# Ledger of designs, part 30: VH-VL binders against Leucyl/phenylalanyl-tRNA--protein transferase (aat)

Target 1, 210 residues: Leucyl/phenylalanyl-tRNA--protein transferase (aat), of Deinococcus radiodurans (q9rtp4)
Amino acid sequence: MLAHMPAARTFLQHPDPLTREIAEGYAGGSFLMDNGDGLRWYGVPGRALVPLTEDAGLHVARRMRRELKHFRPSVDLAFDEVIAGCRGHLPGSPERDGEWISDELVEIYQHLHTTGLAHSFEVWQGDELAGGVLGLALGGAFIAESKFHRLTNGSKAALIHLAEHLDRQGFALLDAQIQNPHLATLGVYEVTDKEYRRLLRRALALDVEL
Short names: E, the ipSAE of ESMFold2; O, the ipSAE of OpenDDE; V2, 0.75 times the mean of E and O plus 0.25 times the DockQ between their complexes.

## First folded at step 14 (VH-VL; framework fv_gevokizumab)

Design N1 (at its last look DockQ between E and O 0.85; V2 from the best seeds 0.00; counts 0 for: pae E 2.5 > 2)
Fold by ESMFold2, look of step 14:
Structure N1 (fold): chain C 210 residues (1-210), chain A 124 residues (1-124), chain B 107 residues (1-107)
Amino acid sequence: as target 1 above (210 residues)
Amino acid sequence: QVQLQESGPGLVKPSQTLSLTCSFSGFSLSTEGVGVGWIRQPSGKGLEWLAYIYWDDDKSYNPSLKSRLTISKDTSKNQVSLKITSVTAADTAVYFCARDLEYDFRGWYEFDYWGQGTLVTVSS
Amino acid sequence: DIQMTQSTSSLSASVGDRVTITCRASQGISNYLSWYQQKPGKAVKLLIYAASTLQSGVPSRFSGSGSGTDYTLTISSLQQEDFATYFCQQYYSYPWTFGQGTKLEIK
């Protein structure tokens, strides 16, 4: 019988119980974080989504479009460094007040990377890691957990390059969880939890890879 | 030391344009993630955000006021300006500027440093 | 929009008192809540972010707690300099919104 979730089934039926548990949580519309109260699953009533293309609403200013050419994207070349950057632990990254990515969550991300659920998306200037995005790829959904920069515009470039890469790969969903005013200027928008789960189910059915 | 300071006209007549300036030190709007926002407090009321501007010149406006607001920056002068057109008595408020930092999809706070505010009165 | 409600607009207390100020969100905000202190003629001061994390340089007598929709700022032993107006703010869902404030006055 044909599988209805050919790519996502790899993780939803994964022999590793931790990978399976995490995949099930995200497939149900939840996400992990440690918001000062220990590691927990969150189910939010509103969800921030990044449009994958300018036609869908992604706003890339003319100056940023020129700047983007200075950043070369890659996938999974520097996973541990991307995590460290997202925690504010790399030279050139701004210091952060508090770390929602706890040591426990780092170990979970590293484990999920070995089983293929967690990924890093990098942008480079020459041999320098300029910024990146840490996330999970589950079917045609990419859940962007965190981002960072080391060089000016590195995190913005990483997010825009990621959206364009996901579009080329046939993904349907780029999930940024929680809106803020700067993301809104890029065209990031909120949907209800009910609509998010609908979009997520559609994305999970896609047979694509990062 | 991060510091912000508002300046404005004090008194503005109805229907005119209110112009405000935020001068700051101890940080630069050239740094990725850095933004400056404007917040106001009408007398006897709570705080209301107005607009943000970020290092990349991206701007965000409160939707209820967007048609009347213009925010701009001069990075070399460490200044951010806000204009509000067609003012009425309802625009009488203390106006604050504050630093906003965007590091992640799950930020921990909105404004870490504020100015002391400047009172603007709109009087008929 | 997420409505932030501070049910007490003003309260009176004496130096040394333990004071609590409450803030309720119209929906869960997952600890994306800040507390600010406002004094006339002074810059607004961030006290607490992420519901419970104390900002650097803020006295340890301030603490934050709560989850979901219900959040509390506590001052364990009120000092003369703590008489001010206190605002909560959510940064969970756009647009960001503030509570109306609680003015803490000398008895």
Scores: ipSAE 0.409, ipTM 0.678, lowest interface PAE 2.5, mean pLDDT 87
Fold by OpenDDE, look of step 14:
Structure N1 (fold): chain C 210 residues (1-210), chain A 124 residues (1-124), chain B 107 residues (1-107)
Amino acid sequence: as target 1 above (210 residues)
Amino acid sequence: QVQLQESGPGLVKPSQTLSLTCSFSGFSLSTEGVGVGWIRQPSGKGLEWLAYIYWDDDKSYNPSLKSRLTISKDTSKNQVSLKITSVTAADTAVYFCARDLEYDFRGWYEFDYWGQGTLVTVSS
Amino acid sequence: DIQMTQSTSSLSASVGDRVTITCRASQGISNYLSWYQQKPGKAVKLLIYAASTLQSGVPSRFSGSGSGTDYTLTISSLQQEDFATYFCQQYYSYPWTFGQGTKLEIK
């Protein structure tokens, strides 16, 4: 049996140069986006983290808990659709203005999906894709890049199911980057960049699989 | 066409409860990502956000005023209400309601449409 | 909290002028900035979001630029209806905060 390398090292030492470059950037605490000035690396003074469990602070309202049962989660079953949804291009999903996911970034995500760094997390109602999360899995850290919905509460359900899934799989960190008032209602909390980097280093050391 | 309109009492006495209503059209609070917030502006001062309510009935409050604020919605009437208890002269301001849209972890419209505002004066 | 500063509280200009309004953040906000127009008795209007993206329906004479801590709203050729108060808002860090506003008056 081949000794499993730590999950983060797999990408940090990946034979594909693009995968290595992106993995290195995210491992360093940055994230990639086009916020009007082209594709660039970004950081934030405070990083928004999603608790993985209710015990850790994840707040799921009773009504939402009931609704969650109507959403079936999956991993990597509709990657391109999730990207399209995150861009507002999936039929039935809301249109978006000022999209930070450029065509170039789409190509990068698709490439990273082939190498195993980028993933989609989906929720379904029956056979209909209801929502999802686009992200990167690096060691025990999941960086949630974007989310979308097509059905009401689809994105929220996706995020909650993702948190629970990550916890079951032994992940330690779910990164949502920038705090907002709505995320706060879910128990999303903000840490300093310094603390985030500490947590990230610890998470990167974990050998877990999505 | 998105529109919002604030309504209030105009005048409130100290220690009383201020009740505000935001009536809107052109969108629904049943739509995921939609939120309505209250912002106020004292004369000659900057803007201060007060509270948000979202499609899923989740609520967020300004931490400094949380104990005095209650926001609620009536989706069927396209209305959002805000109550401020134990008002003082410091609560004299123009009160606005505005729509925000959350759609991503890294992007959202914080306030893409506003009402005209309603002046509330706290005086004995 | 991030403080937003508009150093110019009032600015006088004439129709046809190029006008620039500045907004400075106490720290970098990575283009998470919006500009609003406020007129008495009228609804506040979103002009620019993401520092440089023009809101739908807003005239092209309005533009936004900047990076890091410093941002600018520019009106290329001032029109009569543009006399108003303009203020910026950051949404880079919660809680979101606003500038104090710049009142653009007729000279």
Scores: ipSAE 0.635, ipTM 0.853, lowest interface PAE 0.8, mean pLDDT 93
ESMFold2 (binder alone), look of step 14: mean pLDDT 88; pTM 0.893

Design N2 (at its last look DockQ between E and O 0.76; V2 from the best seeds 0.00; counts 0 for: pae E 2.2 > 2)
Fold by ESMFold2, look of step 14:
Structure N2 (fold): chain C 210 residues (1-210), chain A 124 residues (1-124), chain B 107 residues (1-107)
Amino acid sequence: as target 1 above (210 residues)
Amino acid sequence: QVQLQESGPGLVKPSQTLSLTCSFSGFSLSTEGVGVGWIRQPSGKGLEWLAYIYWDDDKSYNPSLKSRLTISKDTSKNQVSLKITSVTAADTAVYFCARDLYYDFRGWYEFDYWGQGTLVTVSS
Amino acid sequence: DIQMTQSTSSLSASVGDRVTITCRASQGISNYLSWYQQKPGKAVKLLIYAASTLQSGVPSRFSGSGSGTDYTLTISSLQQEDFATYFCQQYYSYPWTFGQGTKLEIK
């Protein structure tokens, strides 16, 4: 029995109004971004989901499986650095045209980290932060907001390590929002918005820890 | 400065293999999130994507042509190559290569830099 | 697949004119739309992404607008170098798809 295990109900009924509002939006199947027109809620007709295991469809090439051993995962050790990396502000990260994480959204993520909704997942080589994933943990759903690398394959390693970590922790859902051709090569697949909301409701009922 | 340039044979006979090369500068295919795509445009018609190749050597092909397409890269030469087997007159088009960027789950716009295109005519 | 339609295949205009080019998606694409400029023998040039964001180095006379299914590219005061073919692309839902193009011609 875990006394501080956050369930989705904890955030949906959170005393902090901002945390409650954001949790409600994500629980309803929306996600935040600032796509050059201010901070807005978005939805997509085909929601991109990352399989948590190879049996479920996650594609991990043999070369990548070997490389994964050189990346040490962690949770919430470098939250501000992961945000900076996702904005292209760390050494070794490329400049990012059309960055959707505005200054306002950074402040929201920092606030949500304080209240326990937002998290960082890191991968390291030695003492170097090699890459990471910024996301929200809401019940058994992890909404992966952004990722970055500083070292070759750092963001790919972070995503694969995250999927395996979520599987070990009993999560049901790893949400990547918008499909693209590269995500498709990893086995990322689309579901309809209706099916996404069904899967999300089931994931929100789980009482698991990141 | 990011630049791409296509090169190809100009004229190819039916049933032969069409080979195209994209040479680029100002970026590397060893950089995570970077890919190169091939797009073609038949005269007076719309654009048709053909194939993508990414920094991690993962590949994506247009399903309607997949059996005829092979994409590859040579990172030391800053080149991406496309082969199309068994060409017909329907493969006559201007062929472009372009850079793909996939930073994260939402931070991309597909093709930010393109080559000038190279015309390939399939004719006897 | 999301079909992108540019209903006008060619458009005639004079230097100094304000022109608009339209693009319609077969379903909502939430501003995930780019505009490109194509000239014979030249590299294709990205002008606008995210429906309204001007790509670096693109002249400010170019602008994008629209929402949902209907998007426009506007050139506020047409210059000699702007005679080209313009096409849109959605990147909202895989696979990405292009409009057929609109050729902007002098006259």
Scores: ipSAE 0.432, ipTM 0.686, lowest interface PAE 2.2, mean pLDDT 87
Fold by OpenDDE, look of step 14:
Structure N2 (fold): chain C 210 residues (1-210), chain A 124 residues (1-124), chain B 107 residues (1-107)
Amino acid sequence: as target 1 above (210 residues)
Amino acid sequence: QVQLQESGPGLVKPSQTLSLTCSFSGFSLSTEGVGVGWIRQPSGKGLEWLAYIYWDDDKSYNPSLKSRLTISKDTSKNQVSLKITSVTAADTAVYFCARDLYYDFRGWYEFDYWGQGTLVTVSS
Amino acid sequence: DIQMTQSTSSLSASVGDRVTITCRASQGISNYLSWYQQKPGKAVKLLIYAASTLQSGVPSRFSGSGSGTDYTLTISSLQQEDFATYFCQQYYSYPWTFGQGTKLEIK
């Protein structure tokens, strides 16, 4: 049996220095954002995780389940638009104050998209982009960086479809970073940083593709 | 202009049900990311969040009070209601409603507008 | 749960004074902190969010700073209308929690 190298190694040992640096930071349990003082690495004492299936605890209301059928999911078809939406710059998307996705971070995401670390997950109604999730795929872990909507429930639909997609693809971890009352309604649960790092290490060892 | 206003009975007897109403203007609870929550403050004490309701009718409750709380909305009237059952003296407080905004995983701006609060006293 | 502590429950100052109010979290909250102003009979007002971002419409004499566990609200030159109760709130960890408040009174 050929020993499969962990998919995360591809980025952790990537020939591109920026890709290696970012992959190393996220593999270590940190995430990037501009919180007013420039781009910095952050951690949290508790990490919010999205269950990948209803059996695992994902809660999808009946109404939402019906609505999900009207959203068509895709991967990496509208990456720049998803970033724009997450920044409130996409027409039809809500404006946002206190944006943590700086111009510098946008450039980083775009670069990481070219190397295959950063991805967009989209949902459409017809030909219209309804919402999406920006994130990083590292081994069997997907770190959801941001989400947006243009149509009502577009972001929620994107997140639910993403969870289901990740499960089908063999991912083990969907990271939403910070718990809140809204995410809690979806079954998002919080683990300690220590437990998160344990789960992350396990996920990083998986050889899966988005 | 965003505004919120709480209304309540002022006085409630022990074991009865407390009903509160939040009337708001300047925004719609049909907009994704918008929620309205209730927070209370006993005299001389800190603030305690009670419940949230969001545009999609998802609800969140304080775990310690969940069994006694029911939050609902009437989007057409721009109103959110909260019911607290089996009240005791411990439920005496000023009750606030506030707008909650949630737009992404690392969102800010959670309670950007508040009402002035309504005092509710539980007494025999 | 994260505990928020405002060590000073009351503070006396005069118009024109520089005033600082502190808030300490029981653990690091990565600038996920808001400051509010409360006056009797008035709506609670958001002053600062994300630790240092001034809410629209709030006078520039208000500012927020800090990192990790320690945060500060500063009023550069106190005005008569600023006498009120101020409290902090963390939204770094669910459930969200509030400080006990600091009442700013006229000296």
Scores: ipSAE 0.668, ipTM 0.852, lowest interface PAE 0.8, mean pLDDT 93
ESMFold2 (binder alone), look of step 14: mean pLDDT 89; pTM 0.897

Design N3 (from M6 with heavy chain E102Y; at its last look DockQ between E and O 0.70; V2 from the best seeds 0.00; counts 0 for: pae E 2.9 > 2)
Fold by ESMFold2, look of step 14:
Structure N3 (fold): chain C 210 residues (1-210), chain A 125 residues (1-125), chain B 107 residues (1-107)
Amino acid sequence: as target 1 above (210 residues)
Amino acid sequence: QVQLQESGPGLVKPSQTLSLTCSFSGFSLSTEGVGVGWIRQPSGKGLEWLAYIYWDDDKSYNPSLKSRLTISKDTSKNQVSLKITSVTAADTAVYFCARDLYYSDFRGWYEFDYWGQGTLVTVSS
Amino acid sequence: DIQMTQSTSSLSASVGDRVTITCRASQGISNYLSWYQQKPGKAVKLLIYAASTLQSGVPSRFSGSGSGTDYTLTISSLQQEDFATYFCQQYYSYPWTFGQGTKLEIK
C-alpha cells in the first residue's frame, strides 16, 4: 500500500518558502506576535493547552452546554471576517482585541490560508457570525492564534465547539499559547516548554483533517 | 464613567467570616469579557490577588487561599461580594476591587483598568 | 511562576527631575506588563499596559519601555502630584504576579 505522509510534512516541505518558514517555527514550539516592535517569534515557559474533552479536563458548565446548541459551528466559511473580528474591527468585538495582529501578520495569515495552513473556525446564530477562532492546523495540532466574539458567549462557544470538533477529527493538541485566569476556569492548563515540545512532536505525526 | 467602591466591616474578630462588597457603575458583568477581581495589601507588604469572577459566573481563586474564599456576583445590583472564612491577623489588609477587562483574544492584553479606593479591614480581638 | 522584582524600594527626587523606576521579571514576559500608581487612601491607577502603551487620561510625562526581562517606567518631568508608590504586574504567564513596589518620594 502507499505510504502515508503526516499532514504536518505537507507544510514543512511546502514549495512556498513563507509557508515552510512559518510551519517550521510553529513545529518548533514558537509562535508569532507583533507587540509593537515588529513581527517576532515568541515562546513561553508555560504553554497553555485546552483539553479536548470533559474527561481530559475541559469544563463546560450546564448553562454553557445548553447555550452551545444555539451556536452553529463551521470551518473556513468566513476567514477574513474572523481575522477582522479577532482585530476588534467588527461590531460587538472588544476594543483593543488583537492589537498584536499587525497588518503584516494579517497578510501572513491570509497567505497561509491560501496554502492551507491557516484556518478559521466560526460559530453562528442564525445568519450572524457570533464568534470564531483563527488558527493553524499542523498535523494533529491546532494552534489557536486568536478568537473573538460579536455576540455574548460567541468566543467561548467557538473555543468549546472547536475542542469538540478537534476531538472528533482525531487531533491531539489544542494550543492556546498564553494562559490567563479566564482560560483557567475552562480547564486550560500549562505545561513546561519541554513537555509542550514532546506533546507537539506526537501531534505533528498525526495525519488528520480539520 | 467606570467607578468601583469597596465596603466592609472595618473590624472583624479572629475566626469569623470577613464579608466585602464591591459596588460598581459604568459597566455590567453581563458583558462578555468583563470580570471583577479582589486584591489586598497587608500593612507594609505588596499586593496579593485573591479572586476573580467573570461575566459567565466562572471564578478563579488564589490557590494559597482557595479553601477560605468565596466570590459571587449580583448583576442586577452591580455588586460583587467576597467572603473570607476563619480570618486571622494575617488577613488584616486594605482590600481593593478592580475591573478586569478580559479580551476575547488568546494573546490579548489583560489589565486592571479601574480600581476602587480600597477599604481597610483589621482583624483584632 | 514568574517573579517580578523592583530592586529599588524607595527613591527620592526633586520636582522637574527625570525619574526611572525599574522592574525585572524572572523570565521573559514579551511586553505583557502593566504599571500602576498607588497613592495613600486612593484608588490604584493604571498608567501603562503592554509595557509602553499609555492608558487614556494619563499625563504624557509618563512612559514605559523595555523588553524581555527588563522594564522601566519613566516620568520625564516629575511633578508634586507624582508622589506615590509604583508597581508593575506581569500577565504573560499564569499566575499573574506583582512587583513589590517602588515608593517615589518627592523633594
Scores: ipSAE 0.309, ipTM 0.645, lowest interface PAE 2.9, mean pLDDT 86
Fold by OpenDDE, look of step 14:
Structure N3 (fold): chain C 210 residues (1-210), chain A 125 residues (1-125), chain B 107 residues (1-107)
Amino acid sequence: as target 1 above (210 residues)
Amino acid sequence: QVQLQESGPGLVKPSQTLSLTCSFSGFSLSTEGVGVGWIRQPSGKGLEWLAYIYWDDDKSYNPSLKSRLTISKDTSKNQVSLKITSVTAADTAVYFCARDLYYSDFRGWYEFDYWGQGTLVTVSS
Amino acid sequence: DIQMTQSTSSLSASVGDRVTITCRASQGISNYLSWYQQKPGKAVKLLIYAASTLQSGVPSRFSGSGSGTDYTLTISSLQQEDFATYFCQQYYSYPWTFGQGTKLEIK
């Protein structure tokens, strides 16, 4: 592992060219996925953001609060399993149609994990992986690439625990990319691309670690 | 085999509450990722999304109608219900229920893959 | 809210024709678009999702394309059973919204 560098510079100036390239793209507000035509960079006119705290708008239902106690969070303990889950390839996880995480992208994530840019956030029930979030940590921004469940509410628990963890660690931004009604129930809100880039720049300037 | 079927009163008077029921088979709302939504279509017009209920009982509503809508589920009966209060002539439409699968992905797809045939509801004095 | 516009409300065609139906969003929706077929007295049928992915069981003569704000449903060779109303839907932004529909009629 490389010595700690302030803010996002650790990756934007990383000696590994792939890490630099990916970090630069995400720092610019883009994200990678494969929609059937190969791996490409994407942007969106609106960006969905997850509030890090209830004061910021995160909504955790009473029932979910009770359930959260049964999920134990961790970081980077099951990275490959989280990727597999996000692809619907983990036993017990649901199959997925229209998977955007190609084999090529898996290799990229695994590589970025070795350089410290890509991370998994897991939740467990006992010794069983219940769900998780795959993402990138760049400065004070966490880009949530994908999430999965194996046990009921595992993905929701993972996301909520992640938000709380990020807040404790001093992160400023949790990016979920595309808004949907389910995420909206958690208080996820949408901003314009312009506003997102502003927030991202601010977050990238933070010297924090996952 | 996935199937959905809507049922309703056919006729409702203004200011009353419209109650609709969606009965389905071939899937369960106890399965994570499963959701059921309501969509309506006035005669000769486009479709309007109304509400959605998820396996975990989370609910979403069209903001324009949220104050008048209540969606609920009975998982044991494989039914989803929708109530619309204070109906007016503008609520006259064919009402559909449809299934959606949420794969818990931030970049996933959220299409309605199976629909009912719809039930006509007329609001009239 | 995102408005979905199908500029053509009705279209006449013959069996064997290549038919194109367009849908425009008021803002970019990043391929989060579905196409549906509606026939009187029948359940609405999903044809295409993710702008270009064919739903299982749907004939290969149906295809979807587009990006940004503009999307297209194409029927390569129109069959008798294809005369129906077609709708687009965006699920990029909450609330989800539909186009007004395009009725495909026999010429």
Scores: ipSAE 0.406, ipTM 0.787, lowest interface PAE 1.4, mean pLDDT 92
ESMFold2 (binder alone), look of step 14: mean pLDDT 89; pTM 0.899

Design N4 (at its last look DockQ between E and O 0.08; V2 from the best seeds 0.00; counts 0 for: pae O 6.5 > 2, placed apart)
Fold by OpenDDE, look of step 14:
Structure N4 (fold): chain C 210 residues (1-210), chain A 124 residues (1-124), chain B 107 residues (1-107)
Amino acid sequence: as target 1 above (210 residues)
Amino acid sequence: QVQLQESGPGLVKPSQTLSLTCSFSGFSLSTEGVGVGWIRQPSGKGLEWLAYIYWDDDKSYNPSLKSRLTISKDTSKNQVSLKITSVTAADTAVYFCARDLESDFRGWYEFDYWGQGTLVTVSS
Amino acid sequence: DIQMTQSTSSLSASVGDRVTITCRASQGISNYLSWYQQKPGKAVKLLIYAASTLQSGVPSRFSGSGSGTDYTLTISSLQQEDFATYFCQQYYSYPWTFGQGTKLEIK
């Protein structure tokens, strides 16, 4: 009789071959990207991590805290729109450097959404999608693949709400891959690849749900 | 219809305090998300953000001028005031007030409506 | 502070021309950029926000594009009423800062 498996094993041993392959790659610390020459697996020497709470280092400015209440969060209500936003193709959203999300990768994300590995996290102002995050949930790790905004602070609000949501759900790791100035304002910090893999292994062992 | 109108002394002596008033209509500072800000423009130069105030009395100042700036609101009169202490010739500019973008929950953008501006000259 | 640079202070064009005005930020501003139009004796007008979203009531001949540090305002077919000064503004971080402006003049 097999012992209870962590949530990540659901995907690492998924009957769908593509889901298994992708889950295995991300569980190993890599991520998919199309840099113009086709879809490839990538790694980075440093990995950007988003603190899940203010106590852990998440920085929410006073004004942003005030603005957050005007954003309503949701999960998986606008998956295709979030992908479109991340690619700069959502009507009313700004143009973006989202070329690494190729048509092939879009199809993969959509497939992974059907198997439960890929998710969208949205924030709304009224009935309007204001921003969102595309990512993968694997055990207690959420790998944030991309984010977008259509309204001011939409992406920031989405990421902050996501962090808080993940914390409530018992997640341990929110991975943003590469550090940038925007993320730094939220307290995003960088760890070595070695440290990331250690944290990832720990997170993968958690049995949590988004 | 949203409208804003600035008023000021026109002329101020160095070291004195400049007092400006923004009178507005078509919206209220009692509404959550609404804010009013001040921007100035010296002759032939670009725009400089000075300060803003929101419905909840939250205030922000340009750090370079914070020590000299005081922004306040009178919600009942639909007015926002700005005081600038210890003025010098460098404070000579056209001063604008504008509505902050947070007042629109369906579209977040900065300063969607502006006044026509009021010229203030600092001179002996 | 983030510096906003409009390298072209003055531009001459004719009615019907396609006009492009550029704005560069000293660091990435993640599309937190607005474009304004200023005419003498008139209130400043918001044209574009979020780098590429057209403000309500603004003619469709205006458009915004860009990412990272580089942004562009485009007027597809210049009209007589479009001769004015145009400013970009970042609201990525405080203090909010403006470009120095680009004056669009009639050729």
Scores: ipSAE 0.022, ipTM 0.569, lowest interface PAE 6.5, mean pLDDT 91
Fold by ESMFold2, look of step 14:
Structure N4 (fold): chain C 210 residues (1-210), chain A 124 residues (1-124), chain B 107 residues (1-107)
Amino acid sequence: as target 1 above (210 residues)
Amino acid sequence: QVQLQESGPGLVKPSQTLSLTCSFSGFSLSTEGVGVGWIRQPSGKGLEWLAYIYWDDDKSYNPSLKSRLTISKDTSKNQVSLKITSVTAADTAVYFCARDLESDFRGWYEFDYWGQGTLVTVSS
Amino acid sequence: DIQMTQSTSSLSASVGDRVTITCRASQGISNYLSWYQQKPGKAVKLLIYAASTLQSGVPSRFSGSGSGTDYTLTISSLQQEDFATYFCQQYYSYPWTFGQGTKLEIK
């Protein structure tokens, strides 16, 4: 069970019912999304995980390593802007299909941000927000919900910087949920649902902060 | 506005190299998240993906064909090229290119815009 | 790999008919399913994504439904331009795979 998971316990026992409900769903290996038929909990038999380091399999080309130096990372400095970017509402952001981040889900993420479960990870060039990742931090697991860019390579830089930040902070798991061919070129790999739940339980036992 | 168009040789002899070009408009491969993929369909058969190329020049190839495939792009011309070496009659198919978007962790579809296809026949 | 099966390879129908085309996944795909329309010499057209969401510019006579492993494309009243081959595709787990197609022909 979860008896020795202090960081995850703050959300699994949170006085706010919504925070508890969402934390329980994610701790159980599900994730929340809207596939056009309203908010529902989903589970996948194959879960996509991002390696946190090159030794673990993250592929960072030498050109990209040099470009990363021009992207300054931060945590929780621009949460509302990251949500807007993930919805395609910022100048320079890509067009979005699917519209899976509904107004209702925005309100949920904003609420979870006030209780400390939802976070934004940003990358900047100068004073410009270049890209970011919206996600949940639950124990030593970071569940990446959405990403965007405003400037070229901002989304890729945000994901790589996030992986390295999570490694430095002692996280065990960066969950990208669903695999695609481009993520695969970065070393993202799938595990079975059974393996995911095992890895998640271990990550939830860690007492780390984003 | 988004449009893709394949061009190819129509007829190619066995053992030669098949070269295909995808020309597109209404989007750019300089845009992060954007990719172009190649898919083929032999007569009366199902679709088979071949290769993808993305804005950052990352490439993915069908493992069963990888030794014969080369994909490349010319971003300034809005073109993607595919070469297939050592062709045989099994490579006779309609060849399509299509746009692939990697814009988020949760996509709803793979290829939102396709070309009309170009028939390539491998015959001596 | 997730196998996509369209149990009917060919259907005959008349203009005005209601037609259903089915697609079954070898495991649950959580509504990560697209439907495509293919006509000879024409660009392949995305009709439905996320199992039930109609792509912009697609006529409302097309609809998608289903969940888990079983999905359906419905054409409520066939038009002359709807005679084509219809494919499903899953984009839930790599490698992505297509159904073998269902050809809709004039009776």
Scores: ipSAE 0.311, ipTM 0.647, lowest interface PAE 3.0, mean pLDDT 86
ESMFold2 (binder alone), look of step 14: mean pLDDT 88; pTM 0.888

